# VHH binders against Protein DOG1-like 4 (DOGL4): the designs that were tried, part 134

Target 1, 232 residues: Protein DOG1-like 4 (DOGL4), of Arabidopsis thaliana (Mouse-ear cress) (q84jc2)
Amino acid sequence: MSKMRNLVEEKFLEFYESWVIQLELYLHQLLIAHNNNTMSETELRHLISKLTTHHKAYYTAKWAAIREDVLAFFGSVWLNPLENACSWLTGWKPSMVFRMVDRLRKSRVVLVEAQVKKLEELRVKTKFDEQKIEREMERYQVAMADRKMVELARLGCHVGGESVMVVEAAVRGLSMGLEKMVKAADCVRLKTLKGILDILTPPQCVEFLAAAATFQVQLRRWGNRRHYVTHS
Key: E = the ipSAE of ESMFold2; O = the ipSAE of OpenDDE; V2 = 0.75 times the mean of E and O plus 0.25 times the DockQ between their complexes.

## First folded at step 12 (VHH)

Design zd7 (from zb7 with K101D; framework vhh_7z1x_3)
Fold by ESMFold2-Fast, scan of step 12:
Structure zd7 (fold): chain B 232 residues (1-232), chain A 122 residues (1-122)
Amino acid sequence: as target 1 above (232 residues)
Amino acid sequence: QVQLVETGGGLVQPGGSLRLSCTASGFTFSSYYMNWVRQAPGKGLEWLSGISRSGSYTYYADSVKGRFTISRDNAKNTLYLQMNSLQPDDTAVYFCARYSDLEGSTLSFDYWGQGTQVTVSS
């Protein structure tokens, strides 16, 4: 192996693999709870708490990692090509989860009018926050192609300590901007998830979390099966 | 040939301790997430604990958290489960299982050991 993954990539690859495996185990518990109407509200709240803690642990690890190397999260080595193709600013697109919420209307536990109203208000707010971040990312990407950045890239093609220092400063600035953008997107994700769970009853939360985890796990499995090649 | 062999089971009194070992062969042990699963008489499979490739990340079922400790020695191709404060309801066959992202079976495991019996009674 002539190239080694950097320390951040190696550490987060191992973390993410473990985190997804634990998510699959929680999914099994959610599916059991969904099919068992004898589980108490206290037991359901405990399970919901385990899932929210698990998702918060992901963002704690991610934010520590992007502080060291935010670029590792764009086209991540711990995600298969299908997962990478479905990513919006290094993660799931916040407005997408409302499609999963809409399925609750067809389930055994139906949404009351007050919940429908609050979910629609949250959907509008989430879409607004999402669009704001998209505009910031677009401005960031356009700024990368300005005259100053093009000149810095040209300097990087010349041998010498002066050119090296100038290029390193430009890359550092780029990384800092992306770190702020990724954290902003992750904050919208966490606010959206918390908002939905605050509106839903515990049985509805279990059904929602089961749908979300099922989608994430199946997307990974499908991508891994398509990617997996065994020499015959 | 992929093989997982569990040892260390036996009879122990309530409050006692046991250390289970799982020796792996036929694959690169250090590349796989490993698990401990148990099955009590007349009951289904219960996942207990999992450990990442290098041992840096571990997870536990609520039923064993604080009492059991999972660990691994990649140089020896061995997985361990340190079981403390054993209770009669810990009586079960304990299995070592390798995680696979390609399997659609129970708990997404592709290879299991034969199991080792743990009996907690007087």
Scores: ipSAE 0.625, ipTM 0.824, lowest interface PAE 1.3, mean pLDDT 85

Design zd8 (from zb7 with K101H; framework vhh_7z1x_3; at its last look DockQ between E and O 0.54; V2 from the best seeds 0.00; counts 0 for: pae O 3.0 > 2)
Fold by ESMFold2-Fast, scan of step 12:
Structure zd8 (fold): chain B 232 residues (1-232), chain A 122 residues (1-122)
Amino acid sequence: as target 1 above (232 residues)
Amino acid sequence: QVQLVETGGGLVQPGGSLRLSCTASGFTFSSYYMNWVRQAPGKGLEWLSGISRSGSYTYYADSVKGRFTISRDNAKNTLYLQMNSLQPDDTAVYFCARYSHLEGSTLSFDYWGQGTQVTVSS
């Protein structure tokens, strides 16, 4: 049987599987903290810090992997089809997390007017940064179809040292551009997450992180069940 | 049939060390993330440590971080837990477990060993 994964995909698949299991273990702790009003602010901040560190570990591993093979992150083998369908530039769409923030308005912990205003300002800024990246992706896709790229693709059909090198250099350039764009999207994700956590109190941060982790875990579970049934 | 068999438990004094082993059979051990979980008398289950399928990634609960080390030998289908600086509060039945999913707020494991008793007392 043929092997479908390269070394970058194999390494990141193992990393991601373990990372998701650890996320579920942290989610367990978040749900216990959310239901327990006896935890100190120091204990809550420690738990929030663990989740923040866990997400930073994901991006550290992702950026190392993208340096080697950015295309592995488009249609990722470590994600099921449902997770891939919900992906925006190799990850979650930054503006969608504000829908999870809206859930806090219906929770036991009340958001004060100042927090609501700061969250709305962050939402607008996040949407602006998101749209800027979408325009960059559109320009990238157009550039891939320009006359120079088409001509280089034609040359790549001919076996020959110099034409092969020129085509390979062009493909490397396209991959580098895509890497830069993915990292820009990830920076928006991290800034959005940090911004929300900076505005919220520790109990509100726990509720937000629990909601976000629950969504991520459930989406994976639903997609895995659907894929298994389809594949059977 | 899937089996997980834990060994290495016993009576140890505070500050002592124990090494637990878990031998797996009936599934492809090298394909699964594996865990150590404990249950103290009159308490619920506490997750302690986990290890990725090749051993490249490990995670620890705060209660055991710096004192316990998880490892595996895929050629022997064996999971290990090296326990150092043992405390009376470490007294529990220790289980080798394969993780399934989070059900509500409860951690669910699809396969467990029978457990091995660790008692830390003077």
Scores: ipSAE 0.722, ipTM 0.883, lowest interface PAE 1.0, mean pLDDT 86
Fold by ESMFold2, look of step 13:
Structure zd8 (fold): chain B 232 residues (1-232), chain A 122 residues (1-122)
Amino acid sequence: as target 1 above (232 residues)
Amino acid sequence: QVQLVETGGGLVQPGGSLRLSCTASGFTFSSYYMNWVRQAPGKGLEWLSGISRSGSYTYYADSVKGRFTISRDNAKNTLYLQMNSLQPDDTAVYFCARYSHLEGSTLSFDYWGQGTQVTVSS
């Protein structure tokens, strides 16, 4: 299986493995803080900052990698099939994280009316941004289908230098368009995450981050139980 | 059959340096994320640092960032911790630990060394 991987996939595989392991270590700290009402606000804010920095580091590495090969992020080799099946434009769907916020409302954590209003405003903005990206992707896919038709017609009529240039241009256009869409989706993800953490109190942020990290770690574990590749 | 053995502990003066080693056997060392953890007298376990399979990615606890450096030599099945600017608060037993995804592992670590004592005092 490693024989089929290109350089981008090999580098990001190790990065992602280490990144998720470190996320799991932070999750242990979040779970302790979630169950411990005696942690100071300073300690909670520090932990939240570490998680935020860890997430930003993921996107820094990702954006560097997609410049080299954005297609590696569609059906990624560093994710198991279950993780890949849950992806929306190479990551979690921004509007769906509000289900975790809704669980906070129904748990022992009480949201003040002002927080509820701000979260609903953010939910609407997030859904709007998400739908805008989906429409842009659909429009781009139609444009790419038209370019593919030209490519096939050109290859059928002429084989050689001009046909190579048409195929090369189509590949460049596809990669550039997909990179743009992936970065736009990631920006919505980061904006949504920051918005939620700005509205919630530090204890509520810890509960949210714990839920999110738990889901990610458990999705990896569940998928690996069905599909397991041992490095040797 | 899995074994982790720490060496390199000892007594050192404040401001001094020490290099810990952890020799691994009984498993494919280069396939595992590896960690250093310490336990001061009367305290719980404190995770210090972790390193990816090839050594390309490292992580540090705030308490040691900038002073300690984790590294590995996969050809020798050895994990290292270079400790600089040591202070009395660094006095502890230092363990190397192997990451495992298995449920029920302490801090997700399935195998631990016996530890090596580091004492920082005048």
Scores: ipSAE 0.568, ipTM 0.821, lowest interface PAE 1.9, mean pLDDT 84
Fold by OpenDDE, look of step 13:
Structure zd8 (fold): chain B 232 residues (1-232), chain A 122 residues (1-122)
Amino acid sequence: as target 1 above (232 residues)
Amino acid sequence: QVQLVETGGGLVQPGGSLRLSCTASGFTFSSYYMNWVRQAPGKGLEWLSGISRSGSYTYYADSVKGRFTISRDNAKNTLYLQMNSLQPDDTAVYFCARYSHLEGSTLSFDYWGQGTQVTVSS
């Protein structure tokens, strides 16, 4: 059953489709850089910067969209069920990226002790921040059964134009809380990503970003194979 | 059956311009990300440009950025490449290609045209 999509969903779907394709193009460049070692440090930094900019563009678009309809991101019609299942507060779970870092350590990448230490510190911090957000989310979810929700439930049983307006206002209020949580989560994502990139050398960054992008792309592919998803 | 047909190639002097067209048939054109790639003599395939399904987003290789412009007309099932400031090193066979997926470190396209020759020479 094709879910009816609102305007925010449609716009973001189009954006995301293109964004992912661009990500694949960058992934191509990352893999070339990584596998051939043909790029100078300056070139690698430039490539890293392009990816960073690309990710910033995503969050810029996301934050613009969530201001209009944060609920769209809790359904994320631009993602397949597998991608959605792997989502934490409308995106990747920040602590997950450390699995990518761990994979680097198992590869040809050699991390110095100082890097390892910093990464562990960052891991701990990231986990702490995640937990903090989760607690807040839990609090919010529990609080949803508050007076406003009761009122919404009550109003839902009554038909009237004024009631509809009240319901809409209430939903907007509830959405503000969700938006706050989503933004908080995104901040942790961005901080974590920045932290990792600041610790790693340019070649290591390229490998990390390649791994992360590969995972994202493959997850999408796997999910699409399992659940046929048609994106316009 | 899926078909892509490139046109518009030819001989042009350095600094000149060409506009390539690719006419698609046999599939829903508007549902696919489309690309231009080229192959110069003795060289491998080079991705040049891509355009989103609706045409709202365009992307370019650094080698052609600022000189080439990709566009599409979904109503006409046609892809375009406006090429300006052409140089001798732009000499190649130009292909339109339908995007499929990334294979390893290589962009994969499931359908290609036969290509159109572009020669830039004084």
Scores: ipSAE 0.037, ipTM 0.529, lowest interface PAE 3.0, mean pLDDT 88
ESMFold2 (binder alone), look of step 13: mean pLDDT 86; pTM 0.867

Design zd9 (from zb7 with K101T; framework vhh_7z1x_3)
Fold by ESMFold2-Fast, scan of step 12:
Structure zd9 (fold): chain B 232 residues (1-232), chain A 122 residues (1-122)
Amino acid sequence: as target 1 above (232 residues)
Amino acid sequence: QVQLVETGGGLVQPGGSLRLSCTASGFTFSSYYMNWVRQAPGKGLEWLSGISRSGSYTYYADSVKGRFTISRDNAKNTLYLQMNSLQPDDTAVYFCARYSTLEGSTLSFDYWGQGTQVTVSS
């Protein structure tokens, strides 16, 4: 199995496994904070800061890795098929987090009118940014298909090392375009996350982060269990 | 038979240093994320530090960040915790624990050592 992975994939697989384990440890701290209503605002803000730093560390590692091999992030080997099926441009779909906030509102989190207004403004902005990226991806996919077909036609007419160099240049160009698009999507994710945390109070932030982390950890476990049951 | 055995504990004065070791046997040590956890007198378990399969990635609890260093030697099946600038509140039983993501809904440590006592006092 390791022979099917390049160095970037092996390094990021180990990173991601470790990152998720640490996320689960932070989730337990969030659940304790939720159940212990005696934590100070300073203590809650510190815990929230640890989670945001952890998520930023993920994007730092991801952007370093996609600079080397962006294609590793499409159908990633460190994600199970269920996680991959739920991905939008190599990660979570930004607008989905507003559904999580809506679910929290219906169960235990009461938002004041000013927060509701700011969340709707952020939702509209996030949807706009998301649609802009989707339009660029559509244009990229059409251009990629055109380039691939033209390159295949040219390859049929050429001999030797020249065709290898032309293919290599085309692949590099495609990868650079994907890298730019993935980084744009990740910027929308980070902006959306920061926006929500800026609108919510510290106790509400703990609820939101706990819900998000719970979903991410559970999705991974459900997908892994399916594979274990299917292939064991 | 899976076993984790901690050594290196003892009495040390404030500001001193200790190096804990955990020797693993009965499993492929190099395939598992490993942890150090402690329990102070009258308190619950506190996770301190974790290390990835190859040692490339490490994480620390705020209480020990900058003072403790986790490392591993996969050739020797040994996990280490270098403890510097020890304080009286570091007094605890220190445990080596293997992380196992059992197919379920919660964090799981499937194997623990017997623990080694660290006492920080003059």
Scores: ipSAE 0.660, ipTM 0.850, lowest interface PAE 1.2, mean pLDDT 85

## First folded at step 13 (VHH)

Design gd1 (from gc5 with A108S; framework vhh_6qgx_2; at its last look DockQ between E and O 0.95; V2 from the best seeds 0.81)
Fold by ESMFold2, look of step 13:
Structure gd1 (fold): chain B 232 residues (1-232), chain A 124 residues (1-124)
Amino acid sequence: as target 1 above (232 residues)
Amino acid sequence: QVQLVESGGGLVQAGGSLRLSCAASGFTFSDYHMAWFRRAPGKEREFVAAISWSGGSTFYTDSVKGRFTISRDHAKNTVSLQMNSLRPEDTAVYYCAASDELYLPISSDEYDYWGQGTRVTVSA
């Protein structure tokens, strides 16, 4: 139970708390839009764009933060243990989104055959990209388990200049490699999302975004109730 | 540097047709949504039509639906606007725009790159 926070973690915790609150507000708007058949396609598209802009803002902030400390995103202090356990390379697993689409097809969303074909093609591409990243991530999973020891080595390395330089170079190499892997994973996430939103109609996009936001909010709420007793 | 170059504007009689073209360079064309906007004299720039990065989704403002068709050619890095059944109120400068947003934008502030425009005049 490490409660240590560096400057990057403190700043991103504050950002993330605000970001999730805004996501919850957008979720309410998505649910209202879903139940309101009088909204024009133009109005639906504006709402969808607000949601996707909000998601893009998350990645903008994330990529700025990982330039400073990528290790903060492996076992993040702004996520509860359940959220962290569900993470794949610092975020949702790209192929998981197709479970969301499958769930929608079992409920109120009807997809025409052309959409189903395009979604299956995208699923295959997403899985292929995901597997490519999984093959590369094997090299970094051990380093993630030891991130606290790497951090302590950075802080406590005052043995002669040569040993400091070698440790610092190794830490820089690990951080640069992890940053590249995290960005690659985020690119697969963004391309998958972009592809799904291109295939779905605007009402279907509202359903999908509402389901995705609901899942994220529920994962956070359930993990917080189970794991954290608040002082009150 | 990114460039969007429109062509195909001109003078046409009401009921006639024009085809606008926009040549894009300086970015990965297949990653970008493309759109046409227009500005009539004394009016604000308004959305006309958009096509998604893949070409799989299109959207048109109500006043042009059924008359205008947007298309894109990934081999030539061009986007086109076929304008049929033209009306005097279609008279405007038409601008090509590009965006890499996650969802096909219809607001001008969501487009990062703009052409210089091509003039379309429809006489009655």
Scores: ipSAE 0.734, ipTM 0.882, lowest interface PAE 0.9, mean pLDDT 84
Fold by OpenDDE, look of step 13:
Structure gd1 (fold): chain B 232 residues (1-232), chain A 124 residues (1-124)
Amino acid sequence: as target 1 above (232 residues)
Amino acid sequence: QVQLVESGGGLVQAGGSLRLSCAASGFTFSDYHMAWFRRAPGKEREFVAAISWSGGSTFYTDSVKGRFTISRDHAKNTVSLQMNSLRPEDTAVYYCAASDELYLPISSDEYDYWGQGTRVTVSA
């Protein structure tokens, strides 16, 4: 199904396409580092920093874009339906990454007790923060059907310049609220990631980041096979 | 306004000790990684030590391992560098730096804020 794209969508689509290509390059480097185990700690730290900087770049671009049109991210045209279906407030669900960490523990990664404890604390905190955001989202969704919105809907039945302006103003208001929630969610994502990376050793970080990137790339590939997506 | 103010530098004999301190203000200190860099005469700025935002992780350049210790005090918004067994090659201007990166960085270009530096001179 062809969708009409606005300027924000087009710009971000281009950005994201390039960003994903770079992610795949970093993934390759991570996998090499992980499989060969020949890199020094310094080299690993550099690699990790490169990747995390790449992630920060995504959010920088995202936040710039959502200031213009946050709604673009609730129907992200740069993602396939599978990716969108797996999204929580326009991105990955923060608590999901702990599942990835758990998988690492089942591999050659050995976490010491202190790490496990810290991860659990972080998990609890992350879940709490997610729930808080979800409650706000629920409140927001319920509020959409309040008396004011109903009245606006009625006004929308009438073709007129004033009515259109009122509706647009209302939509802008709603968008501002959504933007706040998206930013809050992103903050939780970033804090969660920052926390995990601080708990793990450099080799463990490489493995974790490789796993995360692999998941992201594969999800995209799977979704593209299921649903053909044109990105340009 | 963001400020990083270094102190504790001076002249010391080889084998001596110094404790550098950096006072941070104007940003959320607890969210930032902190590091020390140094620039010796005629050389480029180089990484010395870093401590993560939580204080749970540290990293040192090889030449200072076992001799230098980086620490931070969240209550006072300070980062310190205990320098023991100082050598003439440790002579440099030492800079405090802060980074909000997701991972503890060791490259100077990944640090957002910098102090003016404090001079450390180690005599033979």
Scores: ipSAE 0.791, ipTM 0.897, lowest interface PAE 0.6, mean pLDDT 91
ESMFold2 (binder alone), look of step 13: mean pLDDT 90; pTM 0.914

Design kd1 (from kc5 with L103T; framework vhh_7z1x_3; at its last look DockQ between E and O 0.03; V2 from the best seeds 0.00; counts 0 for: pae E 15.7 > 2, placed apart)
Fold by ESMFold2, look of step 13:
Structure kd1 (fold): chain B 232 residues (1-232), chain A 122 residues (1-122)
Amino acid sequence: as target 1 above (232 residues)
Amino acid sequence: QVQLVETGGGLVQPGGSLRLSCTASGFTFSSYAMSWVRQAPGKGLEWLSGISGSGGHTEYADSVKGRFTISRDNAKNTLYLQMNSLQPDDTAVYFCARWDEYTGSTYEFDSWGQGTQVTVSS
């Protein structure tokens, strides 16, 4: 069985490549802002707004694409194998961002006790939301672990027959459930991101967004290499 | 105190099979993507396979695809590598590795086991 791409996969691959390039440009701006204490609060807020808008644009495009083919986001053609291996329900795990917040505390950033308390409350809420989604996903474990069903669905688009129609109906039922789970996970990602940005000051938000963008860019760079890695 | 302990290595004939295990402690195992990496004599580390925290998604390097299977048991905090159709070129020390949880200028694996020796010879 050859790997086949449909129009949804081809369109999203092109979108994602452009989106990542723009994210890298914003990362450069975030790093300059982090290292340059001359930027005003207004300038920092404009940069933060650009990043949040960029992330929202990703989800807008993603949600349109999953409506057409949610299965494309499980083992995506626009991601390398390491990016796919690190995915939690088609994206970064929401609780992972609190490791970035923990790094802020180890940097020169001072968090007020009120901020720390709010972040701990958000962390607990995020973990509960994740656990709820993971329990719901257990009902769909066979769909995610059974790549034969995913392969049959994609192969079935090229092969006719009555058996194909029965398989397509079963896949449609799984696809609707998967779409709900992916959107639920994305909503947790967005709520967590917004919650953190609402608690942090503008300079802290810049550092947080730089950390998040750095992680995503480095995961892509690491996974695009097939060379041996040095132990560090 | 993150610890990863590999077991299951040994001597095997060409075409044979081995199952490697990696027992994890000191962290929430199910929250981390894990990988198997090997180091052949005189070479650097080669990434072989990765698995998501839930176990629902796996990826393989082309050199081992179809012959090796990664899996995990989150209830037992254990990562597995089933190795089939082994050949002399598979001779190496095999490590389990945890993905770096921090962000910064460099993304790397942040925890490694001591490794287990696999030797494939006549």
Scores: ipSAE 0.000, ipTM 0.143, lowest interface PAE 15.7, mean pLDDT 77
Fold by OpenDDE, look of step 13:
Structure kd1 (fold): chain B 232 residues (1-232), chain A 122 residues (1-122)
Amino acid sequence: as target 1 above (232 residues)
Amino acid sequence: QVQLVETGGGLVQPGGSLRLSCTASGFTFSSYAMSWVRQAPGKGLEWLSGISGSGGHTEYADSVKGRFTISRDNAKNTLYLQMNSLQPDDTAVYFCARWDEYTGSTYEFDSWGQGTQVTVSS
């Protein structure tokens, strides 16, 4: 399907493609680090820092883009259908990462009791935050049928300068709400990631980040095989 | 069958230069990020450098930054490592490496060559 892309979509598509490519490079480093038990803590921390910085760069770019057009992220053209299907409020669902943590526990990673406890606490907190956001989203979705939206629907049949202004105002209002929701979701994501990394040891962090990066890269690959998505 | 063959190693004096090559076959070379790694005697694997499938992005370990340059020619299915200002500590077997779509399960690279020996000695 050929889809018309706006400037925000085009710019972010370019950014994201580069970002994912860089992620693959980091994944290589993570995998090597994981298999190299002789790496120092300092070296591991440095690698972790690179990854965290990389993720921060994504959100910096995202937040800049959503200020211009948050709607671009609802139907992200830089993602394939599979990736989109797995998206929650324009990104990964925070609670999903705990599945990766669970995998660590099964994959010869020994977590001490204190870590397990903290992770469970974090899991509960994350779920709570997700639910809160979902409730707010529901409220917002219901509220979308407000007077402005009705006016927008009405104006859809009319062409005029004043009408265009009203429509634009309505869309801006909606966008502001959506932006707020997206930012809230992103905050939960970042908080969750930080929380996990704070609980895990450097070697465990490397393994976790490797798992996360692998999942992201593979999801993209799988989706691209199933659905021929052409990226510019 | 995925195959990687490293070449270009040899004996060089300190301060000298070498250019390693890795020829890839059996897969779509441009679709994979590639890395150079090395193993010195008695040491574990050390990551040196990586390059994206397109070649647009590169990364380097601090140990080789400013001295080594990774590049690739996708038309020739070849990965390169230009090594300058070589030091005795650079003596190792050098490998090109990739991971496949199943690496997430094993956390291991699925393919590398037999390696090429680089010896830096006066």
Scores: ipSAE 0.015, ipTM 0.323, lowest interface PAE 8.0, mean pLDDT 86
ESMFold2 (binder alone), look of step 13: mean pLDDT 83; pTM 0.835

